# VH-VL binders against q9nrl2r1430to1533: the designs that were tried, part 159

Target 1, 104 residues: q9nrl2r1430to1533
Amino acid sequence: GGVHELSAFEQLVVELVRHDDSWPFLKLVSKIQVPDYYDIIKKPIALNIIREKVNKCEYKLASEFIDDIELMFSNCFEYNPRNTSEAKAGTRLQAFFHIQAQKL
Short names: E, the ipSAE of ESMFold2; O, the ipSAE of OpenDDE; V2, 0.75 times the mean of E and O plus 0.25 times the DockQ between their complexes.

## First folded at step 11 (VH-VL)

Design H87 (framework fv_iluzanebart; at its last look DockQ between E and O 0.54; V2 from the best seeds 0.00; counts 0 for: pae E 4.6 > 2)
Fold by OpenDDE, look of step 12:
Structure H87 (fold): chain C 104 residues (1-104), chain A 123 residues (1-123), chain B 107 residues (1-107)
Amino acid sequence: as target 1 above (104 residues)
Amino acid sequence: EVQLVQSGAEVKKPGESLKISCKGSGYTFDDYWIGWVRQMPGKGLEWMGIIYPGDSDTYYSPSFQGQVTISADKSISTAYLQWSSLKASDTAMYFCARHTYDFEGYYEYFDYWGQGTLVTVSS
Amino acid sequence: EIVMTQSPATLSVSPGERATLSCRASQSVSSYLAWFQQKPGQAPRLLIYDASTRATGIPARFSGSGSGTEFTLTISSLQPEDFAVYYCQQYDNWPYTFGQGTKVDIK
């Protein structure tokens, strides 16, 4: 395949995925592992979906991209109690995101 | 263009080991589940298992749990299905298939398939 | 596991006629239902997903309907290239399961 220069959105998604605290967010929550997840979370989203949207150029504004990322974290904090590993990871990853997002 | 290309046909004897492959291209391999389906001669389709290359999360169908190993090497966009000791009853066509998801993120379905790998096990 | 049952086992139809294939789930699978077409020596081809959405490139003569436990694939006017085996598949719960298939052959 050809070599393509990554956009700012692409770069940020790559950095998020590579972060040590990305594991709760890499893919949609499995119904097998969390049967009640989709009873609570009505707008599920994950980094793989966000990356796909980036690849398809679905984000025309940085605010749209940021909204999806924030939704991802919001879902995590809505479903997971504060003392869970998922919530703690989310807190750290969100902090990282907020710093990186200033570049957008 | 999304493509799944599988390794070639295999002719093996009972007791031999085997590892077949499925290489994905035209998409971000890490971000989509990929699974294996068995089709015995003249029979229907059977899900064997699925793997998420991004973190190697894996689920096996109960009938295939402990019978095969599903793995992935995301560095080369390749998924694997392997046997430690083949049986004659493993003779079948094996397909790999990619998951996709709806925009609402509620569920995933399989949209692209490999061409299949014929495995023949006989004495 | 969820058992998918297709009917009839074989459906003989003349070219140009409508074909109606049924798929029943042993428990509700909501709309997590796909239809596949398979011809001899080929991989399955996705026709319908989410019970009623045509996959990309699939002719309009193919349509899917239903929800819960009862599903239908309809071919409004059978073309020569449509003679094949059709499978339904649920992806609501793991393990994902296929129906046993319906063979559509020429009358």
Scores: ipSAE 0.588, ipTM 0.884, lowest interface PAE 0.8, mean pLDDT 94
Fold by ESMFold2, look of step 12:
Structure H87 (fold): chain C 104 residues (1-104), chain A 123 residues (1-123), chain B 107 residues (1-107)
Amino acid sequence: as target 1 above (104 residues)
Amino acid sequence: EVQLVQSGAEVKKPGESLKISCKGSGYTFDDYWIGWVRQMPGKGLEWMGIIYPGDSDTYYSPSFQGQVTISADKSISTAYLQWSSLKASDTAMYFCARHTYDFEGYYEYFDYWGQGTLVTVSS
Amino acid sequence: EIVMTQSPATLSVSPGERATLSCRASQSVSSYLAWFQQKPGQAPRLLIYDASTRATGIPARFSGSGSGTEFTLTISSLQPEDFAVYYCQQYDNWPYTFGQGTKVDIK
């Protein structure tokens, strides 16, 4: 997209970061805390990376931005069982994202 | 422009405490790992530890665990390296460094460095 | 922790000649390898990341190669401003570690 769509991406990322359930997604998962994570997750991503890509205008289409956000949630659900705090946070943040993304 | 500006040189006695700083500007401070690197006189570079200012997640190299404290105050975009009791062997140059993202491969590497802080500890 | 070993310790090279610096990791670090240049009295400067990608503003005479455990920095035509110490660093696993450095003296 255009300039309007790029500023909407920026605002949406800020709202995601501010959300109480953003804590599993702020930065890449640590190999120290989760030693097998990168054996399972092949396309890691986090909100800080997405924000930098928005700031650098790396997204050419709104679908590319949405795909990175959804990849972030998909990684969470692939690695974490549904009853974990991480997966529950992911479910709530994803629901919030879907509501906000309707504004794109 | 991304900048890391460190506090000035220090001359101290053994047993004294010290806290040196690294102020980041030109970027979202909370979103990037900051690390500290020691260079002893005439020697190479050693990672001491790293911190993520957004949540204060902190990791130390084993040689430095319990020897120093790394902290950050994100409200003023500043990271710190602190000793509770300096030793003569702490005489060194200390650098802070910030990581950068590799969007192609989702990697992080350190490409922005402070100017260094010389700490001299002598009796 | 992963030990990074650089060779040679010191390299004396005439201007215009090719310089080849080696770095070996004690275990695979994939491509998560950076090279830094440090001039006297200055902070390190990133030259190469991802084993072979030149950082922005780095002259084309600097190139990196390798993967896994063995890595090379090549300076294809050494310039007087290239006098410095060069460090490799792995960032595959914490703690991140540097090699001990290779000092390049211009003969």
Scores: ipSAE 0.256, ipTM 0.791, lowest interface PAE 4.6, mean pLDDT 90
Fold by ESMFold2-Fast, scan of step 11:
Structure H87 (fold): chain C 104 residues (1-104), chain A 123 residues (1-123), chain B 107 residues (1-107)
Amino acid sequence: as target 1 above (104 residues)
Amino acid sequence: EVQLVQSGAEVKKPGESLKISCKGSGYTFDDYWIGWVRQMPGKGLEWMGIIYPGDSDTYYSPSFQGQVTISADKSISTAYLQWSSLKASDTAMYFCARHTYDFEGYYEYFDYWGQGTLVTVSS
Amino acid sequence: EIVMTQSPATLSVSPGERATLSCRASQSVSSYLAWFQQKPGQAPRLLIYDASTRATGIPARFSGSGSGTEFTLTISSLQPEDFAVYYCQQYDNWPYTFGQGTKVDIK
């Protein structure tokens, strides 16, 4: 584990954040804009939370990191109908993630 | 270590413009909301607004909408609070604060505070 | 907006005594309530978040309780450094709002 895995997780998060389709995932979904989100999604997560967990060395295994990213996408597809801009962005970003995660 | 360092005290006349700053260090600036809080002399604390530097998403408290501008420059890890035309009623201590989130992920609370910037507006 | 009301406005307590401060919300804020301490000339200091969770480095004599609309901050054995103004703040709904503060003074 150690420093090499943490560098890999940080680099992957940076790549996800910089991706054009990251906009629904940068920060927790706003209750101001989406009042019913937290009634439906019981385990919310976003890239800023994942990055903090990486920086605090809270991921002990690559599988834990991958699980949190997959939870983020799962939440997107659970809340958003497939024809929405959010779901389409999530589909593209998830495909990008799967390619990059092969390095972990 | 997380630090928020604010610009120094200001003495201004009504009608003048002003921009004060809050510089973050020791963390990823883009990933945390920065809020501005006003404290008038001898009074309590009032939220003015919050900004997410990563995407510039900004929310103002209704009483401050249109009275101030909140902005951030993520390239220098700095948030700003700006007035186009100061009033005597703007005399106050202004604090910036950074949020922290619970990893269970519902809401953010503000735990790191700048030292404050005293703004005095008088004729 | 949600109005936060604190009582009493001023509380006079001797060192070593228990202090109890109240905070009421005009509508339910669940447990999304924080308590801050402010000393003259200083920035606010977070004491409690999520109604009852102590922030890092905060002494055990500080405790928070309550949910919904009624909240309490208790200082079990007041120390000289605890004389300050205390604010409650809800973060359930925007705009986030503070109470007007309770000043804890020496009796």
Scores: ipSAE 0.597, ipTM 0.867, lowest interface PAE 1.4, mean pLDDT 90
ESMFold2 (binder alone), look of step 12: mean pLDDT 90; pTM 0.908

Design H88 (framework fv_iluzanebart; at its last look DockQ between E and O 0.41; V2 from the best seeds 0.00; counts 0 for: pae E 3.9 > 2)
Fold by ESMFold2-Fast, scan of step 11:
Structure H88 (fold): chain C 104 residues (1-104), chain A 123 residues (1-123), chain B 107 residues (1-107)
Amino acid sequence: as target 1 above (104 residues)
Amino acid sequence: EVQLVQSGAEVKKPGESLKISCKGSGYTFDDYWIGWVRQMPGKGLEWMGIIYPGDSDTYYSPSFQGQVTISADKSISTAYLQWSSLKASDTAMYFCARHTYFESGYYEYFDYWGQGTLVTVSS
Amino acid sequence: EIVMTQSPATLSVSPGERATLSCRASQSVSSYLAWFQQKPGQAPRLLIYDASTRATGIPARFSGSGSGTEFTLTISSLQPEDFAVYYCQQYDNWPYTFGQGTKVDIK
């Protein structure tokens, strides 16, 4: 990866953050509100962490960036039952991501 | 470079309202928790609360719940700490600080600090 | 809340000497402990995080150790600029809590 690939990751993260269904993913799940989350989810991640990694040029390949986004969705579906607002938001945002990721 | 710049010193009387500020620059303001720390004269540091500017999610330390209001305006990259009615016991240095992430979990440490705002409340 | 206790309250040492500061947690905080330095009129400065990792730009004479409930900050050869108050802080659980501080004074 080059400068163009890093710019593409930045643009995609911005679009994910702006999406109406990003609210469960903006920041790490609060241990204050959800105490058992970190007992279940062993590799927590959120859009703010992914954006920091993009800004620090930590992604060398598009596949590494995609893996982190997919981990975020995987964590959502592992913790949240299918019929929750979190899982439904995750399903819609993941579909949006898959369409946008084809441009990487 | 990451910087947090706080508003200047304040001298107030008991019963007056006050709002002090902390302006972030050199990073994506919306993506990092901002915390407020009190240091009373000759005493140590106390966490008051934290706010996530991106969605205004806010947590207070139990001893400060209801005593102060923490807010943020992400359009100008500024966090605020405010009192509706000051007491002499509010006399202290107030610091704002920014968290950083820890890759393997939700744990965060405070890497950048504002210069502090001295608040003096006396009759 | 997790209570952090530092000892001694004041430590008097001469330049070039070793200083050892203690921090105890009322319950385990694993390794989620930071050390800060504060000089008069200044904001706290991060020295150590994750119990033993030096922050960027911090001299090698500062070292941290410990896990669980017992932590130590060591300054191996005290320089004149090291006379300050030192605070430990846990970030394992909310509310985050500081120790009361140890003042390192010139003997």
Scores: ipSAE 0.603, ipTM 0.862, lowest interface PAE 1.2, mean pLDDT 90
Fold by OpenDDE, look of step 12:
Structure H88 (fold): chain C 104 residues (1-104), chain A 123 residues (1-123), chain B 107 residues (1-107)
Amino acid sequence: as target 1 above (104 residues)
Amino acid sequence: EVQLVQSGAEVKKPGESLKISCKGSGYTFDDYWIGWVRQMPGKGLEWMGIIYPGDSDTYYSPSFQGQVTISADKSISTAYLQWSSLKASDTAMYFCARHTYFESGYYEYFDYWGQGTLVTVSS
Amino acid sequence: EIVMTQSPATLSVSPGERATLSCRASQSVSSYLAWFQQKPGQAPRLLIYDASTRATGIPARFSGSGSGTEFTLTISSLQPEDFAVYYCQQYDNWPYTFGQGTKVDIK
């Protein structure tokens, strides 16, 4: 694609992706690694999907964008026990997101 | 427009190394699994492996594990398939494809293919 | 690995006739099933995904049905450009596997 100025949503997604605790959220969970994931999580979402939606200008309201990000964390906490690396990473990343989201 | 453009045909001898490429454009390369498919002359299609360019997460089909190396350079939106030592039996058409894996419907569920790279290995 | 078996190996059909292609999985693949069309010297083209969803740009005469272990690709009225090899592919379990293909040729 062409070069364009990043929107606030685009910038926040970039910051989330670059965060050290983004690794559980970069892409949808693979059935190869977690065969039962989609038996439990019915509204899967990840940063790659959110980025795609941003690129397609699907978010008209900041609340819609925030809802998807919160869904992403909710899914993580629903599937992963509290003491897992994934849940711990999610907790930290969510805290970071909440701070950054104030800019929206 | 989503496109996958592969490197040109290769004529090699047994024992030689080879690295072929697949460049993606028209989409965010990092965010989609891309894979390699082998088609031997007059035969069907075989998945070799897939890679997620965003973090280089890679899966090989058992038949191809240890036989080839799949990699990606997301800085230039390019995926690679390479052999350290070619065999005559590696003679085939090789396709790259943006893999149709996710059923979420959050983004387009299309599977795009490269035009293929013909690799001929003979003494 | 999951074995995909297509039938028949070759299907001879006259233009305008209905073509029915079968794909069977050795175990359930739910609806994680795609159909591809391949013509000589070309890359495969996605026709159907999730067993029954037609890909963008694919004519309405192509339809997919089935779930679990039995799947069907139907071409309601065969056009001259439809003569090709058709592959089914499961993506429920790694490694992803193709059927051996069904060649649709002119009767």
Scores: ipSAE 0.581, ipTM 0.874, lowest interface PAE 0.9, mean pLDDT 93
Fold by ESMFold2, look of step 12:
Structure H88 (fold): chain C 104 residues (1-104), chain A 123 residues (1-123), chain B 107 residues (1-107)
Amino acid sequence: as target 1 above (104 residues)
Amino acid sequence: EVQLVQSGAEVKKPGESLKISCKGSGYTFDDYWIGWVRQMPGKGLEWMGIIYPGDSDTYYSPSFQGQVTISADKSISTAYLQWSSLKASDTAMYFCARHTYFESGYYEYFDYWGQGTLVTVSS
Amino acid sequence: EIVMTQSPATLSVSPGERATLSCRASQSVSSYLAWFQQKPGQAPRLLIYDASTRATGIPARFSGSGSGTEFTLTISSLQPEDFAVYYCQQYDNWPYTFGQGTKVDIK
């Protein structure tokens, strides 16, 4: 979108990053720490990359932005068992995102 | 405009401590890995380690682990390379570099480089 | 660690001619290979990433090819500003490693 829509995306990303449950999503999962992650997850993404894409105006439609955020959560749930701290954090942050996205 | 500006040249004696800096500007400093590369006089390039300033997550190349400390102060957008006790063999040019992302997100390379800091350690 | 071996150590080429630089990895790095140019007194400059993709602003005369363990940088028509040292670097596995460099000199 336009300049107003890009500002809204930036604000949403800031709110996601500030959330206590953002810690699994701030940067890409480390191949050093988690060697098999990229054997399983083929479209990796994280909040820092989404923020750069917003800053570079790479999202043409709001749906593209939302799709990247949802991909981020989907990757978390695909890789992590449901009882893990990562998956629980993902569930809570995704719920928060859905509330914030309604304001658009 | 993305820039990495390193601290000035240093002349030191063996056994002294040293902390050199790399200040990033024109981007969200916290969101990008910064690495340090050594180039000994007349020699090639070698990675020393990388740090994610947002959470200070740090990885060293094995030959440099325990030999240097890599750190960052995100409040002033600055990464550091530090020796507690310099050796004459530490004489080299030291570069910092920032990674960038391409569309896949996983495969990272470093395409923004500082100007280099020459460290000379002599008796 | 993955050892990157470059050849030749020095390549003498006349301006306007084709230069071919080789880089070999001790194990497969897929296509996760970059090429850098370094001129005296300067920081390295990224030329090629993903083995064959030119970085933004890099002249079309620079091209990269290869995958797995064997990679090539080609300069199709060497210009005076291209006399430098060239390094390959793998980024498939940490620690990332450079080759020893190939110096391209005026013949």
Scores: ipSAE 0.314, ipTM 0.801, lowest interface PAE 3.9, mean pLDDT 90
ESMFold2 (binder alone), look of step 12: mean pLDDT 90; pTM 0.911

Design H89 (framework fv_iluzanebart)
Fold by ESMFold2-Fast, scan of step 11:
Structure H89 (fold): chain C 104 residues (1-104), chain A 124 residues (1-124), chain B 107 residues (1-107)
Amino acid sequence: as target 1 above (104 residues)
Amino acid sequence: EVQLVQSGAEVKKPGESLKISCKGSGYTFDDYWIGWVRQMPGKGLEWMGIIYPGDSDTYYSPSFQGQVTISADKSISTAYLQWSSLKASDTAMYFCARHRYDFWSGYYDYFDYWGQGTLVTVSS
Amino acid sequence: EIVMTQSPATLSVSPGERATLSCRASQSVSSYLAWFQQKPGQAPRLLIYDASTRATGIPARFSGSGSGTEFTLTISSLQPEDFAVYYCQQYDNWPYTFGQGTKVDIK
């Protein structure tokens, strides 16, 4: 991606990280605390990994960036039942992301 | 360039408190775990614990739980290791190290950058 | 906790010779094993991770092999700067644990 795209991706990731509902997504799920997670989720990802990819200019298209964010939410909803705090946080953060992503 | 810079050597007496530091630069500090490693004189390396500065999630090795406190201040990109009451047996070199992730496995990977070490000497 | 055992405690070799260092885990750690080099007065330096992958900037003479419980670090042609203590470390399970180290010294 270009300079403007990199700036937009970085700004959006910063906003996601600082959002109150980012807590399930800041870092990879601990296999020590959640042993079953990696039996179910085959492509784990988190905001810290996405931010590193942005900083290293690994996203060539906005769609690639959006796909990684959507994978993160998809993993959350696949693992966590809808009535959990994790799934509720994910629902709110995803809605926030969809509004902000319109600017990409 | 990624760098971890630790505070200087300390000489203390048994019963005194101490807090040593590890300052990260050249990367997004909040996005990587920081671990603490003890090396007693003439001995090998042993993990004490790790902290994720972004949310202060902390894990201690069982042998160090209750013996030390690990904390971080992400506003100044600094992690800390603290003793409330030092013992002569705490005499050692203390290292901090950054933990790297495997992007696709979701498992914690390896420690890629290390601080220079802080020598702590506790003697009466 | 997983106990890591290194052998030999001390390995005496001449420059240009091959050094072979062993590391054994008390239970399987798959390939989640790293090797570190430490020189006197210095911090450890990452050499190998995922049992066999060389870290950036590490010379080709260093190679790692093994999986499960038995691991080997090989230095194919020992250079003067390679005399150091070498540690293996598992990161399959918490707490992470180091071996006791193998000192590579001049014969």
Scores: ipSAE 0.435, ipTM 0.829, lowest interface PAE 2.5, mean pLDDT 89

Design H9 (framework fv_iluzanebart)
Fold by ESMFold2-Fast, scan of step 11:
Structure H9 (fold): chain C 104 residues (1-104), chain A 124 residues (1-124), chain B 107 residues (1-107)
Amino acid sequence: as target 1 above (104 residues)
Amino acid sequence: EVQLVQSGAEVKKPGESLKISCKGSGYTFDDYWIGWVRQMPGKGLEWMGIIYPGDSDTYYSPSFQGQVTISADKSISTAYLQWSSLKASDTAMYFCARHTYSFESGYYEYFDYWGQGTLVTVSS
Amino acid sequence: EIVMTQSPATLSVSPGERATLSCRASQSVSSYLAWFQQKPGQAPRLLIYDASTRATGIPARFSGSGSGTEFTLTISSLQPEDFAVYYCQQYDNWPYTFGQGTKVDIK
């Protein structure tokens, strides 16, 4: 990708990390605390991994970046019932992401 | 590029408190687990615990739970290992290490960046 | 906790010879196994991760193999700088555990 694309991805990740609803997404779900998570979720991802990929220039297309963020939300909704604090945080953060992603 | 720099050697007496440090640079400190490893003189390596600086989530190895405190200050990219009361048996080299992701297997952490070590000697 | 057992405790080899080091886990660790090299007075250096993937900058003479409970580190055509202690470490389950080490010594 271009210089402006990489800067835009980094800025968006920073905004997501700083959002009050980012807490379920900062790092991979703990295998120590939630052992069955990795039996259910086959493509785990989190904001720290996405940021690493941005910094290593692994995203060649904006669609690849967007796909990884959407996968993160999809995993949240697959594992967590709708009435959980995780699912509620995910719903709000995803809405915030969709507004910001319009600028990509 | 990625560096972990540990504090200098310490010589202490039994019963004294101690806090040693590990400062990360060249990466986003908040996004990577930092682990502490003990190596007693002439012995092998032992995991003590790990901390995620971004949210202070911490896991101790069972043999070190209650023996030490692991903490981090993300504002200065520094992790800490602390004893409230040192024993002669705490005499060892202490290493810090930072994990790396496998982009294929992101839920498993291997540690590939290591600090130079801090030698702690507790004399009777 | 998963116990890692390395053999032999000491391996005496001459430069240019092949060294083969073994590591056994008390239960399956899949492929979540790393190999480290440690020289006197130095921090450990990562050689291999995911059982067989060579870390950046590590010479091709180092290779890893195995999965489950049985793992091997091979050093082909051993160089003078390769005399060190080698540790295996599993990261499949917490707490992460090291083997006791194999010392590769000069004959």
Scores: ipSAE 0.601, ipTM 0.873, lowest interface PAE 1.2, mean pLDDT 90

Design H90 (framework fv_iluzanebart)
Fold by ESMFold2-Fast, scan of step 11:
Structure H90 (fold): chain C 104 residues (1-104), chain A 124 residues (1-124), chain B 107 residues (1-107)
Amino acid sequence: as target 1 above (104 residues)
Amino acid sequence: EVQLVQSGAEVKKPGESLKISCKGSGYTFDDYWIGWVRQMPGKGLEWMGIIYPGDSDTYYSPSFQGQVTISADKSISTAYLQWSSLKASDTAMYFCARLKYDILTGYYEAFDIWGQGTLVTVSS
Amino acid sequence: EIVMTQSPATLSVSPGERATLSCRASQSVSSYLAWFQQKPGQAPRLLIYDASTRATGIPARFSGSGSGTEFTLTISSLQPEDFAVYYCQQYDNWPYTFGQGTKVDIK
């Protein structure tokens, strides 16, 4: 990725982090609170990891960045039942992401 | 570039309150757990607790639950360790450290960046 | 709480010799084990994580091995700057716990 492309990824991650519905996604799910999470979710990811990957220039294509964000939402919907506050926050944040991702 | 800088040495009396700090720079402070480690004079290392500055989620080691308060102010990239009433047995070096994780797999690994330590001496 | 036990408490070696340090966990920690070096008056320094992966900037003479409950840190051809206290730490389960340390000093 180019310099402008990396700046766009960082701006989008900042907007996601600041969103009211980002709370389930800020950091990796804690094994202390959710012991079975890592038995079910085989490719865990969170916004802090995605931001670090952006900062280390690990995304070569916009599609790779988008895939990691979508993996994050997919994990949320796989682990959390539809009626949970986590799943509801994920649904709203994913919709917000799809609108913002048009800028990429 | 990446560093944690702790506040200076403290000399206090039993019963006094104290708040020491750990300031991060050169990275996105809100995105990494910060842990606090105690080392009593001539002894080994022991975990006190960890905090995620982005949302203030905090876990204490059982031995330190209710003995100290861990907090963070993400607006100034600073984590804190606080005592409401110090005891002579709190005399120790206190370190803060940032939790490393494997970016490719997303799993947490180890504490890779450490502060220089804050010496706290509590005596009458 | 997982108890980490290190041996020996003190290891006296000459420069150029090999040092082997042991760390034992009271229950399996898989490969979620780190090794730290601490010199007097200094903060701990990460050497090895995930049992065998060297941290950035750590010389090749440091190597880690093991899984489950038995782990070793090997320092081949000890240099003068390697005389320090070494700690193992598990991060498989909370609370994270350190071993009591092994002091590597000069014969």
Scores: ipSAE 0.476, ipTM 0.849, lowest interface PAE 2.3, mean pLDDT 90

Design H91 (framework fv_iluzanebart)
Fold by ESMFold2-Fast, scan of step 11:
Formats: structure tokens, sequence, C-alpha cells
Structure H91 (fold): chain C 104 residues (1-104), chain A 124 residues (1-124), chain B 107 residues (1-107)
């Protein structure tokens, strides 16, 4: 665990945030714009929350970090139909994540 | 370490434009909502609007829609509140505030950090 | 918009006594309610969020309770530095709204 793993998590989150397909994942889905989201999704998460957890050293294992990123994608695919721009962005960003996560 | 610092007091005449600022430091500015709150002399607190600096997504309170402009420049970690034409009724203390998060269940943000306030006086 | 109503408007208690402040929402806000303290000339200070969770650095004498439409802030042993105006705020629905405030005067 420790500092080495934390630095790798920070780098990976920065790369995810910079990716063109990160737009659905930058922040928590707005209840103002999407009121029914929280009726369906019971464990919401987004890149800003994950980055905060990384910066506060909340992840003790790489598996915990990976689980939160995968939860984020799972929520996207559960809420959004396959043909939506959100689901398509999620599919591409998840593939990018899987390639980068091999470094962890 | 983590702080919001607002611009200094302003004394203006009706009809003048004004832009006040709120600079964040000690945290990732792009990852937190910034809100603006008005407090008229001797009165309570009123939400004006909120902005997410990472993508400039902005929501205004109905009472302030069209009355002010909220913006942010994430390259310098600064949020702004702007009037095109000030009125005497805009005389107030203006606060900026940052949304925090619940670690285990972050359904909603709460405002955990406040700027010191900017006093705006619009003389009649 | 959700209207927040606080009572009483002014509360006078002696140091060391318990102070209880009430906040009522015009419709359910679940537990998405915060309490703020404001001293003269200062910015508001977050005390409680999620109805009952104490913010970092806030003394244990401050506690919050309630859900839905009825909320309470309790100061178990009032100190001289606790004279202030206290605001409740809902953040369940936009626009976020504050109560009108309760002024706590220390005898």
Amino acid sequence: as target 1 above (104 residues)
Amino acid sequence: EVQLVQSGAEVKKPGESLKISCKGSGYTFDDYWIGWVRQMPGKGLEWMGIIYPGDSDTYYSPSFQGQVTISADKSISTAYLQWSSLKASDTAMYFCARHGYEWTDAYYEYFDLWGQGTLVTVSS
Amino acid sequence: EIVMTQSPATLSVSPGERATLSCRASQSVSSYLAWFQQKPGQAPRLLIYDASTRATGIPARFSGSGSGTEFTLTISSLQPEDFAVYYCQQYDNWPYTFGQGTKVDIK
C-alpha cells in the first residue's frame, strides 16, 4: 500500500479526467437536471469524489480504487441506455481505464 | 491551508458594472462547486447561484436569474460574480462558499468552506 | 421553492445551560440539512451537515437531529463564544434555501 500506489492512482485519475470521454463522469449526476437518477442508482460516484479519496489517502489497496472506478462505469451502464452518448463515452473510457490499470 | 479568499470592498454608483472574485487554494479547485450568497445589511443569507469550475455548469436561484453573472476561470482557481448595472438594492455582503462531500455516500454536496466576504456599497 | 422556518427568533439562555433551536421545512428535505453559525462581522461557519453529522473541528456540545420536515440543533452547555445567529439550510432541492435565523443571546 503506501505512497507509491497513491502516486499511481493520482496519475491515472488525472489521465481519466483529461480524456475526451470523461464528461459524464467529472462530477456527481445532478439531481437538479436528472431527478430520477438517485431512485435507480444507490451508490453514486464520480471522478471528483475518487480524486478526493486518492488525495486523502482513503484507498489502502489498488483493488479498492479499481472497485470505485468500476462502480462509476457500472452506474453509467445501469442508468443510461446503450445508444446514448453517455453509455458510448463510458464504454470508451472504461476500455482506456482497463489498459492504464494494467500499470497498477 | 484550504481557503477561499475574496476580493476587497467596493464602493460604486448606480449604473456602474462590477466583478468580484473568489480564489480557492489548497485543494483541487476544478472538483468542487462554488456558490455565491448575498447578505443584505441586517438580514439573513440568500443563495444566488452555484458553478462547477471544471465544466462551468451553472445554476441560478430564480430571484437572481438575469440579475448577475456567475463565472469561473479554473486556470487561476478563481470564481466571479458580476453585475452589468448596479442598483442601490445590491448593497450587501457577498460570500463565496465551497461544496464538500460525504465520503461513504456522496448524494449531495454541503458547503464546508466560506470566503471572508466582499462588502459592496452602491451609493444612491 | 422550499421555505425554511426557524424558531424562536431569539433565544436567551445562561452560560452552561442547554439551548435548543428548531428548523422546519415546508416539504421533506430528507436529511439534507445543514446548520451554520454566524458571529457579527464574520462569514458563516458550518456546524452540522446531513442533519446530524458534526463538521470537522466543531465542539461536541453541538448536535443536530431530525429528518423530513422537523430539525433541531442542540448546544448542550452554552459557552460565551456561542452567542451568534444560527441558520439552517436545506440542500435537498434547488434553489438551496436558508431559514431566517435564530439569534442566541447569552445572559
Scores: ipSAE 0.488, ipTM 0.843, lowest interface PAE 1.9, mean pLDDT 89

